Miniprotein binders against q8wxe9r568to878. Designs and how they scored, part 24

Target 1, 311 residues: q8wxe9r568to878
Amino acid sequence: EEEITVDVRDEFSGIVSKGDNQILQHHVLTRIHILSFLSGLAECRLGLNDILVKGNEIVLRQDIMPTTTTKWIKLHECRFHGCVDEDVFHNSRVILFNPLDACRFELMRFRTVFAEKTLPFTLRTATSVNGAEVEVQSWLRMSTGFSANRDPLTQVPCENVMIRYPVPSEWVKNFRRESVLGEKSLKAKVNRGASFGSTSVSGSEPVMRVTLGTAKYEHAFNSIVWRINRLPDKNSASGHPHCFFCHLELGSDREVPSRFANHVNVEFSMPTTSASKASVRSISVEDKTDVRKWVNYSAHYSYQVALGSIW
Below, E stands for the ipSAE of ESMFold2; O stands for the ipSAE of OpenDDE; V2 stands for 0.75 times the mean of E and O plus 0.25 times the DockQ between their complexes.

## First folded at step 13 (miniprotein)

Design Va5 (at its last look DockQ between E and O 0.79; V2 from the best seeds 0.59)
Fold by ESMFold2, look of step 13:
Structure Va5 (fold): chain B 311 residues (1-311), chain A 81 residues (1-81)
Amino acid sequence: as target 1 above (311 residues)
Amino acid sequence: ETKTVELKVEGMDGRTKEAYRDAMKIMEALSKLPGVKSVRVFIEDGTVYVIYDPSKTSPEEIIKAIEEAGFKAELVSVEEK
C-alpha cells in the first residue's frame, strides 16, 4: 500500500511584553517534511494556502485535503530541496517535486508572520527584595486556545512547558549547598593558619513551590526551570491560574546582584496546530489513484517574557 | 458582491499533462478578464468554477474568453455568494 506523509512544523520565536502580553517581536519559520513510500518515479504536487494562488487551483477532487482555515498566507523567503522544480514554482506557484523514497527529508522552508493576536497562555512575574530575602512569584493563566488545523472544535494542548528563570552566579551556591559545604570550624578562627577547603555558608536552601508541575534548578540552563507536562491541566478548573513561588534567603543584602535578568524564557510545543495557519490544501501523486495521504501539523514556541523590573 | 458560475469544459477527462496545460490556458485567459476574482478547475471532468463581479463581467463573457482560448464551454449554473 503506497503512502505519502506531509509534516508541517512551525517554529515561533519572539519577545512578549510583561504587562499587557503584547507580542513585541515575532518570527515564524515553517518547515515541510516529506516521507513517501511510492513505487517508481512519482511526480507530486503540493498545494498550500499561498496567497499568490488564492482560489486559483487546478485539482482533482480526491486530492483535496481537509483544512480548518479560510486564511491565505504570504510565503516569504522560500527555500526548496533540489527535488522541487523551482522554475515551476516561480512561474505558477505550484510546488512540483519528485520525492526521495523511504527517506524523510525537508521539502521546503519559508518564513511567515504569527497568525494569532495572543499566545495560548500568559505569564506574569513579580519580584520582591527585602534585605537579604528574595521572592519570585509567577502566575500562568490560560488564554483562548488554538484549534487543530483539521478540526476547529478540538482544543490543542501546550506540551512540555518550560519556564526558565535565569539565576545570577552569586546565587548558585544556594541551590547546591550540600555539595560545597565544609566543616564550619570555630577552632579555625583561633588558629593562625588559613582555612582551606571550606566555603562560607549563609542563608537557607531556597523554598520553591508550584501548583502544577515541578520546579528545580537545572545546571544545563543556569536557571530555575518550571516544568509543566501539559496545559490546560485536566484536574484544574477553567480560568484557574497556575503559580510558581520561590523564596531565597541570601547571606547578606550585599549578595543581591547589581544586574538582574531582563527576561523569563518560555518554551513549549503544540501538536496538531500551526502558528502561521499554513495549511496543506491538496496532495497529488501523478498516475496513482490509491495512495494514502497524511498531513501532520505541529508548532514549537520559544520566546522571552520581558520583565519591567530586574529579577 | 460576487457570483459563482459553474461551467463544463469539453475534453478534460483526467490527470494528464494535456489536461493540466489546457487548464492553465483557461486560467490565463480568465485572469486577463476584468471582474474575474478566482478560477478553480477540476481536471477529472472539466468542471470550472469562476468567482466574478457581475458589474464587470458575465457568464457569457467568461464563456467567450474560454472559447477564444480554444476551448468549448457550456453554462451549468450560476450561484450568488
Scores: ipSAE 0.519, ipTM 0.871, lowest interface PAE 1.3, mean pLDDT 79
Fold by OpenDDE base, look of step 13:
Structure Va5 (fold): chain B 311 residues (1-311), chain A 81 residues (1-81)
Amino acid sequence: as target 1 above (311 residues)
Amino acid sequence: ETKTVELKVEGMDGRTKEAYRDAMKIMEALSKLPGVKSVRVFIEDGTVYVIYDPSKTSPEEIIKAIEEAGFKAELVSVEEK
């Protein structure tokens, strides 16, 4: 059976401000991969929502791919695989190519301007140091300004959310508990109804709490990692923030580094090209009418949120 | 405000290089007309949709442009959008 699969993937990277999570810098790269199983010579045409092609299309009705986006995008810095006729693209903006058979390859990549004004959610983090006591608290809220969050019926989730708080190496020992079976990492307690305030918890052991997901120190990142499977949470009211809280009592104020990480790292994925709004409008295969066509969309976000001075 | 005209062009042969070539000629001809916003050609049956500014062009002018490009076109419908 003859098949062609198109994978469209956004990669967002950037730096975000502490306050309202304003995007200070960003980069959006979209990559299109092809996997095809086609007999013989099969010249293919790929149609994108390219603003330079806007509304000017030569297609078969059966080659039109379903799309939910109405946006036309400006492609920047297009790069193509060798199987693409670049001359044709430069002259007509048609993406004409002869795919490699039974091999997943990158057909093309391009840059776009970020399609939204805001990120899917905001993260506000407060850090405090008082003597030997260190507190970190974060509030996560869904952004109403993000288009995918506007309609609950069509809402696109953030998946595999990872928020990393870099920890000084000298603090790592505080996040380990000695057990009879060996050292185990301290895990956050989950309290769904908790509203974390400025109340210091007294105790020699670190206290971590989250309203959603899990948090623990992960050596691979040298960070406390807050993990959330899906945002928004279906069981939580949309207007309430999710919170992370960590309280650490050090042995002395001398154990507080004069300088440590001034940012939080955030990563997550979305099952759509939410960053670029890139869309496949059509897939045509020469002389073949019974080709199964699939399009997959995804986005990966990776950015840093700046933290203010903690002292 | 724009209108959409649906036309049928004779002699379109589906998934052939000739059909694509002919479609390109039609698109090029229409791109020269003032007021044309977009052209969609379905090469399977020669159906052509043209979105245009009615203050700058008309279905008659669109048909004429296609004819000047060497094709025969017939009006199917006009819709306001």
Scores: ipSAE 0.520, ipTM 0.862, lowest interface PAE 0.6, mean pLDDT 88
ESMFold2 (binder alone), look of step 13: mean pLDDT 78; pTM 0.724

Design Va6 (at its last fold request DockQ between E and O 0.85; V2 from the best seeds 0.68)
Fold by OpenDDE base, look of step 13:
Structure Va6 (fold): chain B 311 residues (1-311), chain A 81 residues (1-81)
Amino acid sequence: as target 1 above (311 residues)
Amino acid sequence: KTKTVELKVEGMDGPSKEAYRDAREIMEALSKLPGVKSVRVFIEDGTVYVIYDPSKTSPEEIIKAIEEAGFKAELVSVEEK
């Protein structure tokens, strides 16, 4: 059975401000991969929601792919695999190519302007130092300004959310517990109903709490990592923030470094091209009527939230 | 603000190189008309959808442009969107 699979993936990178998480700088790269199983020489045409095409299409009805987006996008800095006829693209904006058989390859990539005004959620982080006591708190709220969040029925989730708080190497020892079986990382306690504020916690051991997901020190990132499987959480009221809290008591104020983390790292994925709004409008395979056609969409976000000079 | 006209072009029965060529010629002819926003050609049966500004062009002018390109087209429907 003959088939062609098109994978469209956004990669968002950037830096956002403290507080309202305004995008200070960003980059959106979209990559299109092809995997095809086609007998013989098969010339293919890929149609995108290219603003320069503007719906000018020559297709078979069966070549039209279902799409939910009505947007047209401007492609920048297009790069093509060698199997693409670039002359045809330059002349007609048609993506004509002869795919490699049974091999997943990158057909093309391009840059776009970020399609949204805001990120899917905001993260506000506060850090306080009082003598030898250090507190870090974060509040995560879904953004109503993000289009995918507007309708609960059609909401697209953020998946595998990772929020990383860089930790000075000197503090790493505080996040490890000596056990008979070896050193174990301290894990956050989950309290769904908790509203975290400045709390005096007595004790030499770090206290970590989250309202959702898990948090622990991860050596691979040299960070406390707050992990959330899915946002928004189906079991949480849409209007309440999710919170991370960490309290650390150091041995002395001398152990407080002059420079602590000036940023938080955020990563997550979405099951749609939410950053570019790129869509496949059509897939045509020459002289073949019975080709199964699949399109997969995804986005990966990776950005830093600036905290400023905290201490 | 915009209208969509559906036309049928005679003699188009793709897929074929000829059908693609003919479709391209039609699209080129229509792209020169003021008010045409987009053109979709189904090469399998010669169905042509044209989104246009009714203040700048009309179904009659669209058909005329196709005819001047050497093809015969018939009006099927006009829809307002």
Scores: ipSAE 0.659, ipTM 0.918, lowest interface PAE 0.5, mean pLDDT 89
Fold by ESMFold2, look of step 13:
Structure Va6 (fold): chain B 311 residues (1-311), chain A 81 residues (1-81)
Amino acid sequence: as target 1 above (311 residues)
Amino acid sequence: KTKTVELKVEGMDGPSKEAYRDAREIMEALSKLPGVKSVRVFIEDGTVYVIYDPSKTSPEEIIKAIEEAGFKAELVSVEEK
């Protein structure tokens, strides 16, 4: 039968402080995509939690979409697909549009501020460079969880977590030289029951160790990349940190920079939630009362964490 | 402190272009009334919820404003927020 799907996708970017990962700078860009299968002239109205509309709504009860957010947000720098009547939006804040049939398209985009005070987890990192020896240690701790936009009791995981440790250009040559003279694995092994800093129980001595996920050098990013499929981890007690450790011997070629990189890059996705608390309050289709309506939320996070070190 | 009045406005029975226009006219009229905080219109049956400051206006004045805009409204209930 007839249906319309609205996808709300947030992209958080920013910079957070070392230690506590306080948010120092951030941007949230929200993109809304539409996919519809509607017959005839199908003039639609999309209701967002726009603060300039706050409390004033004209809907069918069937237009109301599930959401747990009560926050009203300010939409900055709105940009629209040509199917949106921009004059109507500017005069009345109504998002009035005629969707493309059976064609997924971006209806609009806008900027907002991040709706929370903290990120889903913190990452503390300590680095040291002593002669030709380099050590990096990270501790990842879960923060308070985020609820799904549709269900306040559902905690939303971080998925496909990627923590990137940039490798200075001088060290790239040493990686290649170490490979030629001798072989040292940069891939970390997960040791059950092991803690960061302990000897490996696997019988090998990796350059890197993690307590969750995997870590290896990836040329695509010029970085050591620590990958974790999902946080929080089902097999770990709440509150326990997840650790990354790296020890490198750069050999007699001591063209080592004075410090490790200034930032660690963190990237992950969160399904069913939004970074801005942007939400679809209603989807209306003129002259129709029997349209299946779907709303999907997702957020993608990409930010820098300042480093601390022991020298 | 604030109160919510539920009203029934005659003549609304679905998501037509005319119903959206009528609802907008009602909302505009009520927004001009001192003390009205917000207006929510359900166009399938003409149910209207108005959040208002009882020190500045009343259900009777709200109904009167709707009637002056050209619509017939009747009181259904009042509740305190």
Scores: ipSAE 0.691, ipTM 0.927, lowest interface PAE 0.6, mean pLDDT 81
ESMFold2 (binder alone), look of step 13: mean pLDDT 79; pTM 0.730
ESMFold2, fold request of step 14: ipSAE 0.630, 0.636, 0.533; ipTM 0.904, 0.906, 0.883
ESMFold2 (binder alone), fold request of step 14: mean pLDDT 79, 79, 79; pTM 0.732, 0.730, 0.731
OpenDDE base, fold request of step 14: ipSAE 0.599, 0.600, 0.600; ipTM 0.904, 0.901, 0.903

## First folded at step 14 (miniprotein)

Design Vb1 (at its last look DockQ between E and O 0.85; V2 from the best seeds 0.70)
Fold by ESMFold2, look of step 14:
Structure Vb1 (fold): chain B 311 residues (1-311), chain A 81 residues (1-81)
Amino acid sequence: as target 1 above (311 residues)
Amino acid sequence: KTKTVELKVEGMDGPTKEAWRDAREIMEALSKLPGVKSVRVFIEDGTVYVIYDPSKTSPEEIIKAIEEAGFKAELVSVEEK
């Protein structure tokens, strides 16, 4: 049968402060892609929650898509595929287009202001260098004030969370053997620290511990990467911080680089347009009444958390 | 506070080229009326929802604006929040 699929994807980038993760810089870009299988030359209209439309809509009831938010958003710097009639958009805010047949393409993109005051979670990081000893600790806590563009009674997860701690090249040999699993790795590190006849420091190998997910050095990023599949964690108490710890002893303080990265990188996805609150209100295909219509929403977040000190 | 009026526009019974044109003319007329916040037209049966400021306009004035544009409308209901 005939169908049209609309994919709406947010991309959040930015910089947040250490400790409290206040948003210092942000940029939200939203892209809309279309994939359609329609007979004949089909003229389509896409209805967004554009504030300049303000609920002024002419539709068939079957063209209405489920409402995901009550917000109306301001679209900045709109850019369109050549199949969109830009004069119609500028004169009437109608997104009128003839889609490419059986070919996924970017219909439009635009920018918005980040719709929330906070991110879904905070990351506090403390670092120290004492002679040849380096220590990094992070505490991740879910935020209480973040709301996705879905029903407020439904929690929307952060998925495939990746927290990257840049590692100077001089330290790479210390991480060649190691990976750390959450609770399982904690048990292994505790056993390594147990005295066996005489007590000594573990030498040049780092000790890494996490309370959730896994941590290991990843050459692709030149970083220790703390990975968490899903937040909030179904098996943890609400409000409980999730922790990362790393301690390593360099061969000498002469291996300490003259400079370190000044930030930690955080990435994750959400199955909603949580950054922009962009929502598809309607999809009209000329006067056709038998077209299947699908809308998918997603967001990708990639931002830097400032560190209080260089490591 | 705002109110919502539901109207029925006579003769709009389906998604024809004429119905899209007529709905656009109704939308344009109502968007110029002071106190109208939003207008939603369902072209398959001529149902129109208007959210308005009751201190600036009324269902009677909204119907009058539609009639001046050349269409007939009847009141179905009025609801407040």
Scores: ipSAE 0.613, ipTM 0.922, lowest interface PAE 0.6, mean pLDDT 80
Fold by OpenDDE base, look of step 14:
Structure Vb1 (fold): chain B 311 residues (1-311), chain A 81 residues (1-81)
Amino acid sequence: as target 1 above (311 residues)
Amino acid sequence: KTKTVELKVEGMDGPTKEAWRDAREIMEALSKLPGVKSVRVFIEDGTVYVIYDPSKTSPEEIIKAIEEAGFKAELVSVEEK
């Protein structure tokens, strides 16, 4: 059975401000990968929601791919695999190519302007130092300004959310417990009903708490890592923030570094091209009518949230 | 206001290289017409949809442009959008 699979993947990178998480700088790269199993010479045409092609299409009815987006996008800095006829693209904006058989390859890549005004959620972080006591608190809220969050029926989740708080090397010892079976990282206690505003926990041991997911020090990142499988959480009431809390008592005020982490790292994925809004409008295979066609969409976000000077 | 005209081009039966070529020529011809906003060509049967500004062009002008390109087109329908 002859088939062609198109994978469209966004990669968002950037830096956002503290508080409202305004995008200070960003980069959106979209990559399109092809995997095809086609017999003989199979010249293919890929149609995208390119603003320069807007509405001008030569297709078979069966070549039209279902799409949920009505947006047209501007492609920047297009780069193509050698199997693409770039002259045809230059002259007609048609992506004409002869795919490599039975091999997954990057057909093309391009840059776009971020399609949204806001990120899917905001993260506010506060750090306080009192003598040898350090507290870190974060509040995560879903953004109503992000289009995928507006309609619960069409909501697209953030998946595998990772929030990383860089930890000074001097503090790493405080997050490790000596166990008979080896060093174990301190894990956060989950308290779904807690608003961690004012509870000073007096104790010699670090305390970590989260309202959702898990948090622990991870050596691979040299960070406390707050992990959430899915946002928004189906079991959480809409509108309430998710919170991370860490309280650390250092051996002395001298252990408080002059510089604490000036940023938090955030990563997550979405099962759609939410950053670019890139869409495959059509896939045509010359002289073939019985080709099975698939399109997969995804986005990966990786950005830093500025904390500012804490000291 | 835009209108959509549906046309049928004779002799187009895709998918063939010839059908793709012919469709391209038709699209190029129509792109030169003032008031044409978008053109969709279905190469399997030669169905052509043209979105156009009725103040600048007409179905008759669209058909004429296709004919000048060397093809025969017949009017199927006109719809207001």
Scores: ipSAE 0.693, ipTM 0.927, lowest interface PAE 0.5, mean pLDDT 89
ESMFold2 (binder alone), look of step 14: mean pLDDT 78; pTM 0.720

Design Vb2 (at its last look DockQ between E and O 0.92; V2 from the best seeds 0.73)
Fold by OpenDDE base, look of step 14:
Structure Vb2 (fold): chain B 311 residues (1-311), chain A 81 residues (1-81)
Amino acid sequence: as target 1 above (311 residues)
Amino acid sequence: KTKTVELKVEGMDGPTKEAWRDAYKIMEALSKLPGVKSVRVFIEDGTVYVIYDPSKTSPEEIIKAIEEAGFKAELVSVEEK
């Protein structure tokens, strides 16, 4: 059975402000990968929602791919695999190519302007130092301004959310507990009903709490890592923010570094090209009518949230 | 206001190299007409949909452009959008 699979993947990178997580700078790279099993000479045509092609299409009816987006996008800095006829693209904006057989390869890449005004969620972080006591609190809220969050029926989740708080090397010892079986990282207690605003935790041991997911120090990142499997949480009907809380008592005020991390790192994925809004409108294979066609969409976000001066 | 005209081009039966070539010629011819907004060609049967500004062009002008490109086209329908 002859088939062609198109994978469209966004990669968002950027820096956002500490308050409402305004995007200070960003980069969106979209990559298209092809895997095909086609016999003989198989010239293919890929149709994208390219604004320069808007409405001008040559296709078979069966070549039209289902799409949920009605947006047209501007492609910037297009780069192609050698199997693409770039002259044809230059003259007609048609992506004509002869795919490598039975090999997954990057057909093309391009840059776009971020398609949304806001990120899927905002993260506010407050850090306080009082003598030898350090507290870090974060509040995570879903953004109503993000299109995928507006309609519950068409909502696209953020998956495998990772929020990393860089920890000074001097503090790493405080997050390790000596266990008979080896060093164990302190893990956060989950308290779904907690608003961690004013709870003074009296105790010599670090305390971490989250309303959702898990949090622990991870040596691989040299950070406390707050992990959430999916946002929005299906079980959290309340418009309340999700919270992370960490309280640390240092041995002395001398252990408080003059400079603490000035950013938080955020990563997550979405099962759609939510950053670019790139879509495959059509896939055509010359002289073939029975090719099975598949399109997969994804986005990966990786950005820093500025914290400003903590001291 | 735009209108959509549906046409049928004779002799187009894709997917073939010839059908693709012919479709490109048709699209090129139509793209030069004032008032044409978009062209969709179904190469399987030669069905052509043209969205156009009726103040600048007409179905007759569209057909003429296709004919000048070396093809025969027949009007199927015109719809207002």
Scores: ipSAE 0.690, ipTM 0.922, lowest interface PAE 0.5, mean pLDDT 89
Fold by ESMFold2, look of step 14:
Structure Vb2 (fold): chain B 311 residues (1-311), chain A 81 residues (1-81)
Amino acid sequence: as target 1 above (311 residues)
Amino acid sequence: KTKTVELKVEGMDGPTKEAWRDAYKIMEALSKLPGVKSVRVFIEDGTVYVIYDPSKTSPEEIIKAIEEAGFKAELVSVEEK
């Protein structure tokens, strides 16, 4: 009944370019947390895919953990909980520690470079302000250049996707809550070519539509928020873009602000260390051979998509 | 272009403080040897796998380095990568 759980969590932040979403700035921070229920003062060793270890390992065979990568990564700016022997780490790159009992704590944190060339999906956004008319359109496409998307049989989902479009306060009065129909009804409208457009509607009321998920104004963010539970969508054809559309007709062009929003915010999670490729190769508890060992991986992404030249 | 040698280090048996210490000494000695690419030590039975460049070193030289560090090792097998 003795056990140790290692949670490895990536946090990606950054700025990507308009249209093609090239990464202009990025920052990846990885935190490792430990929760253990071990008898006595158990000395533990954590083996990561640290490139400075260079494949050198001292283990028991039963301490070897299933790994998701053959890649070795560079750990920058390592910071440790006081229970870690930092002299041992400096001299040998061994993460040697005596964990706090029954208390979840942060063992270490470090920075990495983003381990991919692309993000899991791209978001193209086109905006126009013509007289008193404001239109925003976005097209979301899964990126085949992202490693978790290359093999349909082993895809790792993006979960709880949130795309936020900042809204000037003077435009809030023009939004009403509307029920967004399911993805299939909106897909049919987009494919019909006339499901979006001012001429067929001939009105002054805003129109806000999505082909997947939901979109509505959320006061907590002062933004229109496009929410998608999971990407890729299991019920959609591969490669087909997911769309967001908003049309707003202002009372006059004097209501158009002197500045327009310069970015769209994107957030989501993945159940893998997709940003760093950090992996736990081994967990050793010095004199114990019957300890249950668990490793959990996750990543959270939070970045801005530029709408103009702002890099 | 690499080979893997499997060695058995005498006297290493299980996850003791002494076995960890001895394994680190062996790791340090082999990491300094030119041509050694990586070293795995299994402390429960003293099995050691060394990936090396055969143009720069050999199983005999690897065993000699372990012996100079104070341990006895015997050759078990050699496998091409």
Scores: ipSAE 0.644, ipTM 0.912, lowest interface PAE 0.8, mean pLDDT 81
ESMFold2 (binder alone), look of step 14: mean pLDDT 78; pTM 0.722

